Miniprotein binders against a7ua95r516to809. Designs and how they scored, part 44

Target 1, 294 residues: a7ua95r516to809
Amino acid sequence: ASLSLLSISDLVPDLQFIFFWMSNAIEILYFIQQKSPAYMQTIELMDDKAGSKESLLSATISANEEAMTILEEVIMYTFQQCVYYITKTLYVVLPGLLDCNPFGTEPSSEQCRRAAGVCVCAVCVMPEAVRRVVSVFQTTSDLLQQYQVHSEIQSQMFAYLFFFTNVSLFNQLIDKGPARGWFQRSRVLQIQASVKILLDWAKGAGHNHLAQKFFAKFCSTVTILASPPQQLSQMSWKALCAEHPSLKPVQLHRILTQYQLMAELGPLPIWQPSSEDEAYIYRTVDLLESFENH
Below, E stands for the ipSAE of ESMFold2; O stands for the ipSAE of OpenDDE; V2 stands for 0.75 times the mean of E and O plus 0.25 times the DockQ between their complexes.

## First folded at step 4 (miniprotein)

Design Tn
Fold by ESMFold2-Fast, scan of step 4:
Structure Tn (fold): chain B 294 residues (1-294), chain A 83 residues (1-83)
Amino acid sequence: as target 1 above (294 residues)
Amino acid sequence: DPKEVVEELLREAERLLEEARKALEEGDFERAILKALQAIIYIARAMLEARKYGTDPEVREKLLEILIKAAEILLRAEEELKK
């Protein structure tokens, strides 16, 4: 199987068809919603041909309501299918974002560019893994624009894609991070730089507000892990909870514990949980995020 | 059998589309609206039923084509009712 080599480009023909269906369903639903009061009134006021008017009116009212209901279901289904295929592709490419180095290649395999006589290896490299993720978002944006999908639906699509990306990255970092060394400061700075590329893309695409909202948990996690020890030592548990409201107490505690281990810090009472939060910290089932949208 | 259900819904949608087209040609715009709406319903049902079957690209293409034609009749009939 070549599932690990399947790109978003391989899905474009199927996605084009689904987006075309969604776009048409939205336009037809909008037309019915806007025009049905007028044509229903016209039917109601028409000349009655031997009593056929009442039957026609009744049938049209029923058909109108049923058409709106079924078109809403088509829109929901096509939306969910797009989300399914796109998130399935994202799930395959997202782990690479946690392992890549946007600051250039290994010293033994240097790739350096110069601008104005200065080496820019540390700031201008877009890793292949980040490019794959950006490609998924860009292809989605292109398809939404090509089929003129309403801006509200576009916003809902990216809200969910950012939500999915945030949950996937957060869960992978928390679950696999210790074994993979992802909590080491140098690795966290690489992750932070890679995430900034995604956030910059979202800003350029007009989705800055959605990205800020739906990436909050992962961004908070990376921000804490990238903080210098002296800065974090100044913050109380209450202050950290207030600064990072997207994190549950058990999640914040796990992040801080990993930070202590990677920074080789001893036990720090500064980050003592509140009595109210203490019970939640011991619930393993609350550690990882759900992909369910409530 | 989902495939048989999709085929039946498609057949009914094509019949309704033809009735809508005839009504439009005859100047019966109110009936054209009803038949176009009914065609849209049957095609939408067929598309949703195809979730259980209908990985056939030809069937999916046919469903979309009929949906668009039904919508075009709905648009034209409404426009004609406005004088």
Scores: ipSAE 0.699, ipTM 0.917, lowest interface PAE 0.6, mean pLDDT 81

Design To (at its last look DockQ between E and O 0.91; V2 from the best seeds 0.00; counts 0 for: SAP 71.325 > 70)
Fold by OpenDDE base, look of step 5:
Structure To (fold): chain B 294 residues (1-294), chain A 83 residues (1-83)
Amino acid sequence: as target 1 above (294 residues)
Amino acid sequence: DPKEVVEELLREAERLLEEARKALEEGDFERAILKALQAIIYIARAMLEAYKYGTDPEVREKLLEILIKAAEILLRAEEELKK
């Protein structure tokens, strides 16, 4: 009950503090790493007044190494905390994406209407469920830019968030899809359109490569399910495996089996797994994606 | 008490920051660098402890202030050593 009310906006104050701390820790770490050789050399070139130089140098080396180590720990911790809070918010809003009808006349967000009058921005025309997901990513992007977080850390954060999103959406679609009617062609087309909006946003935000890489499994699943029966029934198991390499044999087999049931197709010998894959289609442990493998 | 640990680390960080500032003012740039690095270590430790136990926003802001000041001392001392 209480988790359903948590918006990304509610977490912004905490996230701002964490991002500010993380950014400063990164900047200081890089400064120390880049400048340490120069000031160590300066200490080494000092006149040895009564052995004070050696003790100062040793103390400075030790302090430098310890400072770098502890700053790395701070960066790792703050990164983990950001990811934890953001993924918690994503977990709440992602299910709405699968139920979204992007072709419906949903009213544009009141917030954009109030601020700019006729805002025709891509976000204002988004369905509410898609906009909520995009808002999490956009808020994350805005915070990362605001605090000038190093580009590598930004890339790693978005990689993880897209990974998490793909795993969450894929697992929900595979597990609950048949029961919720998400495998119906009309629903699949809605999901496909919603995901396209999200991918278009990611492209506009400069994360096109990461989005394509980490959403591959979910996109492959949606692409197969969106395919007309006349087209998909002409594709062999081997052809489908080759076209959708992100899907494990057990996953592809489950998708095709559910597609067959939904489309009321008889047994299709052309979809029969190869002898090599036959042992793998029964590995139900590999059906759902794990969050731990990233 | 985790709060007491954070307060102790904060006090030590402030002490080291003041020593770094004095060293910088005295033109002892090598000592300023050492003391600033030591301050950063204690600030970072304090922050890690603070996050574990949900510390006061005021304490967090103070730790950030000290961190920024320590970094400024490092930067100034390094610039002066290049002259």
Scores: ipSAE 0.657, ipTM 0.893, lowest interface PAE 0.7, mean pLDDT 89
Fold by ESMFold2, look of step 5:
Structure To (fold): chain B 294 residues (1-294), chain A 83 residues (1-83)
Amino acid sequence: as target 1 above (294 residues)
Amino acid sequence: DPKEVVEELLREAERLLEEARKALEEGDFERAILKALQAIIYIARAMLEAYKYGTDPEVREKLLEILIKAAEILLRAEEELKK
């Protein structure tokens, strides 16, 4: 309960400490990797004034290797701690995306007409639930930039955050969607609009390629569910697999089953799995995704 | 006792930092590099130990201070040695 109220802003002081250490460890490790051949060679060529060169060289070789090892450990540990705390915050706020309405359903159409001077009101409101998720991503980006974390590490962190977001949203939709009404047409369109806000943030932040790659499974799911029945009913199982390679057969089968129910379509021969996929649509162990990378 | 382990690692890092500083001042840049690397090793170990078991902010600030100073000596000693 207390954890369910955790916000990214409450974690910032601890994250600042972790990012500072990670950034400095990266810089020191890079320095050692780039400079150690030269200073090791200089020590090796040093005049042996008191017969201590061999001891100094041996100790420096050992210290150099040990420093690189421990700094790599620091980088790995601090990275893991950052993603752990950030994903705990994401885990709390992500479910709200599936329940929110970014389109609005109140007099915003009247206020929008009044403000615009014309009858134009297709307002995409950023619900608090979406704002909370964007805030986590934006705060993370701000901290990474504040502490000058290397761009490759920033990319790796957002790759994992997008992977985590994808798994969390996909699993909840598949597992809880029928009971929660998330496969209703109007709800799918609301979810699609909410995800678009996240994708727009990622594009503006320079992470479009990462978002496209790591959100693929959830985005494919929403794209299929949002497709008009006339359009989707003309796509074969094979065509859908080709268009959505991120979806496993059991996952695609489940998505089409839910679509069929909500669109009130009878069984469609064109959606019968290929003979190659027939056995795989019943692999329920493959239905939900793991949060762990192997 | 995790607190005692952190304090012991911190004391060793401080000792090595002082040795690195003295070596740098004396122009023994090769030994300054060694001692700075050793200080970094111990302070990094202290940070990992402190973080796993939790510590107060003052210990965290001291760990950062020593890391920065050891890194500065390492950088300076390498720069001087190239000459």
Scores: ipSAE 0.745, ipTM 0.938, lowest interface PAE 0.5, mean pLDDT 83
Fold by ESMFold2-Fast, scan of step 4:
Structure To (fold): chain B 294 residues (1-294), chain A 83 residues (1-83)
Amino acid sequence: as target 1 above (294 residues)
Amino acid sequence: DPKEVVEELLREAERLLEEARKALEEGDFERAILKALQAIIYIARAMLEAYKYGTDPEVREKLLEILIKAAEILLRAEEELKK
């Protein structure tokens, strides 16, 4: 349980075995799915096997179906194990993304500083906290490519990782944000810049569509909080709901309430919820997101 | 005992793998396909039990080796059956 052991690098040897099993199970399952109609028909058409044919055919049909079922279970189990270990690592590093300053200077290595002097120092801008999160995603991508895991499963993996990241960041911002000062405009702009680095990585990795889909709630929250007071005061409740359909009424109401409290320019007009949403703005059980998604 | 269950599944997978190999060598490609599929079933069951309750690196390596060998027999038998 030591935090020093929760590094993506420490998990690579164990993850390699799990990815190897996943990759092999996928390839074998695919082979059975593609080839079984043909070899089953060939067995069925053989007439000179003297009574053993019907028994062999029946046994092969049964074994074929059972093999596909158990291989699907292996794929599911190995996928879940990969997600478990990767998200466990993400859980530890994600809070740092909300507390870092991407506009500040970050200490670089001695080799980096000596290599090009002042120019090299200017390039070392990414906060360590953001680098840790990117490293988890990059290592995952590298392992999926190394073991030639099918692109559809790669997409499902990153969908889960982005979903988890979105829920973790959103819940932390909503639940702990007031106490940590994360709703202050200067902090929100830092968070927005850090999230942009993460989204830019996803775009470069070919996962832009997944990132846009699964980060929608957190991105909507940060976008609202980063909006100038003058701009936000011109929007009705219905307009905000239309712009941010991923946010539940209670979530949107909480965000706007925090925005008003943190505004430097005096009191803003109170946003009036629609009559149909009025009851839902008090449903605190819907405030935080669940990590369970069906 | 999880360790005993893994050992029993592994032993059965090895037996089925040997039967698949013999069938392939004897030109009984239909039986080789059946025995290879059965070996894959047992080794996959052994893997799920081993990882669920913990296992030694040596056992993990052996499980992968048997899976790969069974898959190779399945592929070779299917290729021969097409001829």
Scores: ipSAE 0.727, ipTM 0.939, lowest interface PAE 0.5, mean pLDDT 82
ESMFold2 (binder alone), look of step 5: mean pLDDT 82; pTM 0.794

Design Tp (at its last look DockQ between E and O 0.92; V2 from the best seeds 0.00; counts 0 for: SAP 79.351 > 70)
Fold by OpenDDE base, look of step 5:
Structure Tp (fold): chain B 294 residues (1-294), chain A 83 residues (1-83)
Amino acid sequence: as target 1 above (294 residues)
Amino acid sequence: DPKEVVEELLREAERLLEEARKALEEGDFERAILKALQAIIYIARAMLEALKYGTDPEVWEKLLEILIKAAEILLRAEEELKK
């Protein structure tokens, strides 16, 4: 099946299965962890019948540690599989977010209208491209809640998914943006509005801090590109670095260079990198974000 | 064969679970805990292999059943040790 047709809905049965076993493994792990101290203390308090106690205690400690270790492996494996499937669906839908016009009268999705009548929910009024991205996150949230997955694991899942989304959107914008006209002010404003809808959803879902943290680089890029030329041309390199600390010098330099070309601005001495940053602006290996460091 | 590995791990888990159950019935709660933890090791190994390579629905149902039984033994043994 072409990757282009893979929806999150198609993966729900597989994800449900994986989340079920992940939740069970977490539950039994926490149960063992909570009960283990009581077991050990009780065994330690037993009468020293002929060296049997030390052997039993040692065996119980070893069995407890091994049980926790292998359960952690199950949790890690299931977590990785969930991330793998969910990120595949994100890869398919994320490019549409950059091309989305949220100001257009796109017909609200027929499905939400049919089920709830006049549903004026925030999702029903979303542009289709934004709704598809939100649907991946919402489905993930719903599954995590359905299977009562521990809150820490939920936070780690969303942290990774937001990280992945930021890297994907940032790299696409930097690499393909000039050629696709995404650096044009009108297009940037569309992207900014689309991202705001996604961030508003994340806030409503209780993930505001994670979203702000992990989308910082993409949001900084969009904020710079959305800035009026009259305003941005008055900001020094140092001021921009300070306002956008998530951007590496090479990234900021690339953004400003492309902005200058798009806005037909002459050379701006005020945007000249500092002597400290001058060596770093040529590190093209640092231009795009890596998926490996998380 | 991954299926054979899962089945072997499951058989060992069931054996250990039966030992845990007997120990619980005999009032040897410390041994019941040890055997239940040992059963969980094999259950978790079987789960991991089954997740990687797949298995039959009946095996998944059995894995869940014996996991629940192991947890019940641990809970009962712990409650009895507190008395």
Scores: ipSAE 0.800, ipTM 0.949, lowest interface PAE 0.5, mean pLDDT 90
Fold by ESMFold2-Fast, scan of step 4:
Structure Tp (fold): chain B 294 residues (1-294), chain A 83 residues (1-83)
Amino acid sequence: as target 1 above (294 residues)
Amino acid sequence: DPKEVVEELLREAERLLEEARKALEEGDFERAILKALQAIIYIARAMLEALKYGTDPEVWEKLLEILIKAAEILLRAEEELKK
């Protein structure tokens, strides 16, 4: 199927339907949670005129808990379905972030004269690849607002979407980066600029804290790779681990090895793993991230 | 047959909703709350089944109608119980 068939716009009707039912389930669950302490207390304090108070209270507690449980299952299922469709779309568009150039437009580009009436060509422009990713996040945000989904659920949705994006970008960079030239300094700086556009969108949307938390691994990787040789060579392994706690020893070792190679710092390793980490720098099973929750 | 399961759950939800309404009308607010919660259980089960396997548009309309009515009975019964 073509990219046009996998666009977020093609999924909007299905997503609207799922968000509608998720919103209904959330509203009913919150209503029961809000009201249940009051009516259970009232039933408990009632006079036992019919001799059935204990049986009724027990049945009501049971029904209340069961209602909340099944509503939570509806919310979880609809949430997982939305995440599935949205991340499926993200998976297709995310690799483009690693190949695009946000730093320039061609000098002859007439597009430079469009935005705000006057545009300077040297200004950083959002590449089409970045715009596709932002479009997925924006459409998700719009749907959550349209169906008045509670802020806690919105936060959980973006937490997972940022988690997925982080894992996808990190795995692509680590696994395919050497063959694709993505570890070259000029490419790393382009990737950093593209990621900044994505993070700026998240900040504008009110998700800055979530973006900082869930993009930590990929941001650490890009930060290390974009560091000047003078600065990075002054840091010990222990200092790098402390500054980038999201990176596993094998991941940090791989990143530093690629950096050393690309910066032409010579054949000998500059960064020596601590004795505690030396057993873990060759754990290939830990190199790539899982899309499953930690 | 998922469609049959949804229809069976929906029939049970309708039965419980009617019991909740009768309890509310009779001033038995405690029973109205119990029956409304039981109706919500069955409608939510029907909703989950319908979301996973699909159902007819008319069934979705009934699911929403029963869910709203059950929630309304729960609210009214709780308000009366506070009095």
Scores: ipSAE 0.741, ipTM 0.942, lowest interface PAE 0.5, mean pLDDT 83
Fold by ESMFold2, look of step 5:
Structure Tp (fold): chain B 294 residues (1-294), chain A 83 residues (1-83)
Amino acid sequence: as target 1 above (294 residues)
Amino acid sequence: DPKEVVEELLREAERLLEEARKALEEGDFERAILKALQAIIYIARAMLEALKYGTDPEVWEKLLEILIKAAEILLRAEEELKK
């Protein structure tokens, strides 16, 4: 019952309501912004019969600024409410990406393979766990377009949703990965394939730049973990830092420690942190990411 | 009571909307703009309160009606000033 409350399809009526009012506030704010120079200029040029021109102009300037301010507050509040509902749904479905086997014989996967390896329907090609996440993003995109929300607001919303997704996946992998077996190489390759499907959706939806920017930390983590031991063991700490700048020293150190354990490369550390980074590799306060960094 | 706050803001917006309409009919387009902007301020405050605390579906319908009418008066008054 609680899971059905968090499904994106159950939240559509609430999201439609909020998007409707957000869009109306945006349209009126835009109208006021576009028209205010014209009517302010006309009032300034008005013939002043009783000396009331300055009082009217001052009151109109004040009312104009106050109207824009409160409309902006409505827009900000409705945006935050949309993000709240959508991220609650994402929080529930995102862990499934880490357990997903995109190479499996699931009915949807088998049906897409029978279609000669190319499928017109992107959702049809996806494993169910990936499809659940994509459905949240696609529903959001469809609603934004249905209510004709300004492209700038659409980009800000997907920037936050991708940020949230990255933080959620990264934190879960780092925190729960040892207990869940997610650092095993076969599992990492499955995770990598699942994330590629998600990134392909984002590219096709016109959000490639945002996805590349905001998924960088999680993608770097998976790329390192998927690397063959012979290749990775030949890379220096400095080379890894340069190739993966999104990872903090403590995060890179934790990832390499787990990699070495799973690849059974012995207890002796392979990668030597730089002297500057050694001050940071044990700062556990920096290990997990905050959802409040938007 | 949040519902009373929304309804009071709505009543103020309706009063200002009527003043804007009368100013438009009298050819006082500058005052019509001021009063329409003031109506928009009150309706936007009512919307924010209703979003935060909820209100009846009938009140949402009234909020929309007043918002549209205030925006229409603002548009018409601005167009008349350009003539």
Scores: ipSAE 0.772, ipTM 0.950, lowest interface PAE 0.5, mean pLDDT 85
ESMFold2 (binder alone), look of step 5: mean pLDDT 85; pTM 0.835

Design Tq
Fold by ESMFold2-Fast, scan of step 4:
Structure Tq (fold): chain B 294 residues (1-294), chain A 83 residues (1-83)
Amino acid sequence: as target 1 above (294 residues)
Amino acid sequence: DPKEVVEELLREAERLLEEARKALEEGDFERAILKALQAIIYIARAMLEAEKYGTDPEVYEKLLEILIKAAEILLRAEEELKK
């Protein structure tokens, strides 16, 4: 079977072992960091044969520093391995999110119940593509919880996963969006609704702050694409840049240009930059985002 | 040979773990701390070397088991020293 066909569930046994190693290394490092000042001081203050205790203290200081260093390397390595396998799975499933319809046409997605004489209709539509992405995040959360990984490391992992998701979705939309019709208003609204499902999951999982921070670029992009033409045309280039600080000038210009090209938006004048504003566009050369965090 | 390096690091870790256990049993908590820290170092080095070149899953499990045992001795010795 092809690696591209792997689901997150196929990786769970390997991930469990890596998480177990990471969790133990973190706990041991934390213990050493917290307790070493106290036990070093106790050894130093001992009223015993000075030469013998001084030699022991020196050796213990050396071993303590080396243990902390090598445990940091183990934590870094296991963290990188977890991120690698999880993001590889995410990369395969994320494009589906841009092509699915969360408003749904499935009859089974609608459920009407009667409670206290009131008919309550609950429509819960989660396309398979969105469910696959949520499954990756949920499985990651479950593993972190199962192996009692410290909250600080959990936050770092989800920060990177959200960063990766944001970059992947943004690059796919900008690079392939025009050819695949993803800039059409109906598709943009579907994309926005699908992303809301991911953001709602993150909020429920206790990661709302991280999701708001790391999804900013993609959220700004779909917000602009969903905006009425008259709203955008009323704003200066400087005002648009200020409202969307997560977007580089070249990215904002590309998004607005694609927005203007959509036939369904009609012949209305769409915003155009002034000669002064053009300087902001030409100060940047990178259109697509890097997966490196810098 | 990378596999021989992992085996040597594992043997040293086992020796250090036994020295740590003996020190703890004898009430030499300062020496138990030192030997436990040294065992942790060798086990962590063995794990990182094993990952680079690949090794049997049984070796990884044994390395983790020794790491946990060394940490338990470190914890016990620190609690006793604190008293």
Scores: ipSAE 0.694, ipTM 0.927, lowest interface PAE 0.5, mean pLDDT 79

Design Tr
Fold by ESMFold2-Fast, scan of step 4:
Structure Tr (fold): chain B 294 residues (1-294), chain A 83 residues (1-83)
Amino acid sequence: as target 1 above (294 residues)
Amino acid sequence: DPKEVVEELLREAERLLEEARKALEEGDFERAILKALQAIIYIARAMLEAEKYGTDPEVREKLLEILIKAAEILLRAYEELKK
């Protein structure tokens, strides 16, 4: 009952209600769309012969159209509310992913006894910061399944959540990373391992295609920063642009500048923008991503 | 007063739901469809208003209960008319 850090499980009762409404509204809308046209034609034919149901037909047409409109509003509202609550929770837990170490866990005394005389270096559990993010995605998936929400809407939900996660992580890494040491090689490798856990979860949940699409920018960033100096120094600006098409020139330039600085590759820029892109590396308005994806 | 608006919408939805139920039981399936659709409209509007201004869980549960009952009447009435 603390205002410190809200767990996704604390939101479940509110989310359950909203998912229940969304699921029912979708099913009712679908049913009306399926049954109403045939019914309206039937009533109109009866009216032509009987000549007495015109007022009922008119009222029913009006009610049918209004019901479909308001149900669409309910679906949109409930979808937006679910996204709002879930992304608000994600926003709080995502920064921890950039600062956790997935490679190091302390073995229990039982594990030490079982491996007596042998040094065992193992990751026994997912880092708590990563677990919190995965928990948000898993709870969302569980609620969508529990209320039998149509698979297309499930895909839209995870597309937005992955989009939000990608933007949040990318913006934090680019904006705050230099001051927080997140561009240091050891930290980048930790970030890469943590992101792999999220991508592996998405694949297991049947959302691999969405994860590949919506995490492309952050994954490209981490991939570049984790590249060995020998490999990366052999790639031209044009080759890097081709390999990482999700990155804008200003974003790629910032990433490569940080890489060169952290890898201590000397003062002269190795990766020179093409003549076409040179002007665009100074477009600061394009550096950070927008949370509005339309 | 937002609470009064929700209460009025809820009251109207309850009335329409009862009219839909009576029509269904009397075999007036065409009227049951109209009244069920109207009940769905009012209860959906009540839900959107209640969420906008906040409401207690008891009211939220009641809104959902009415929606489900109206939808069940609508479904059954369509089925009966189709034979």
Scores: ipSAE 0.696, ipTM 0.928, lowest interface PAE 0.7, mean pLDDT 82

Design Ts
Fold by ESMFold2-Fast, scan of step 4:
Structure Ts (fold): chain B 294 residues (1-294), chain A 83 residues (1-83)
Amino acid sequence: as target 1 above (294 residues)
Amino acid sequence: DPKEVVEELLREAERLLEEARKALEEGDFERAILKALQAIIYIARAMLEAEKYGTDPEVREKLLEILIKASEILFRAEEELKK
């Protein structure tokens, strides 16, 4: 479809077809890898006329190798298509995460309390924008489980989805944050709480390690921006670089500059970049992260 | 024409699937394996080619059906050959 889709549910039929092909291609490839040595040996040991046996054996070797090659291509294609559809949906819903308030007052109702089965406040506080993002991840997880996709492929899928989410959120915050007011401390605390909901979902889904790894840059950014002025002003440039190694010097410099503006802090000598880092900051044209690199 | 390429690949896949089914029926398990592998190759190519351009639900169902049937013949023929 050439049109932008409004929700993950609109993509479910396309995703079901793609996941079905991915799952079956993986199973067939695995079967060929495991069983081909045995059935090739059986053909080799056949007591048949040389021309007939040799022709069949040669053709089967060729078909075996070609089938494995095309199945690998199918697996790569279906993986890329799933990533494309899912990230296209994520791209539409992710900006809402930066603009919602998980501390907001939700309507207190008898139905909400009964449906919860857990803490009423936690259930009632999840913003719709956060729920939409979680829904994309949950639908992906459900489909991977429904079609019994190999666990290694599932891990690769979520690694990429978390990478994409991290880059998208980081780029939006850094690029549009000043104009949108997202660097104001109250807004940063709301963003931090929303991100925690995503990280808690990832932990519950068994992807805590991947989430910690691939959300590092955005989490570092939000952690710095949410730090009290009393705490952050005690940390040197060197200490901040050591504590937040996922941030490039130019990115850390931009974050600290925005922090100074929002917290109404004067220039702090301890936040002066090293001579080496200052040179990189001066030469750096691109502040934003690439979706092609991790 | 992309549609012509997909149609040609589908016709070849169906032909190979039928050859695989006949080989399996006749007890020629070695040939059934060969023809099933060839059917899988062609149906996989058909899927990749079709997905480059919007694919009709009818075509998608046919692609899945042929893949499943070809893989079932491959699995059954291997099991019989093992005996």
Scores: ipSAE 0.724, ipTM 0.937, lowest interface PAE 0.6, mean pLDDT 83

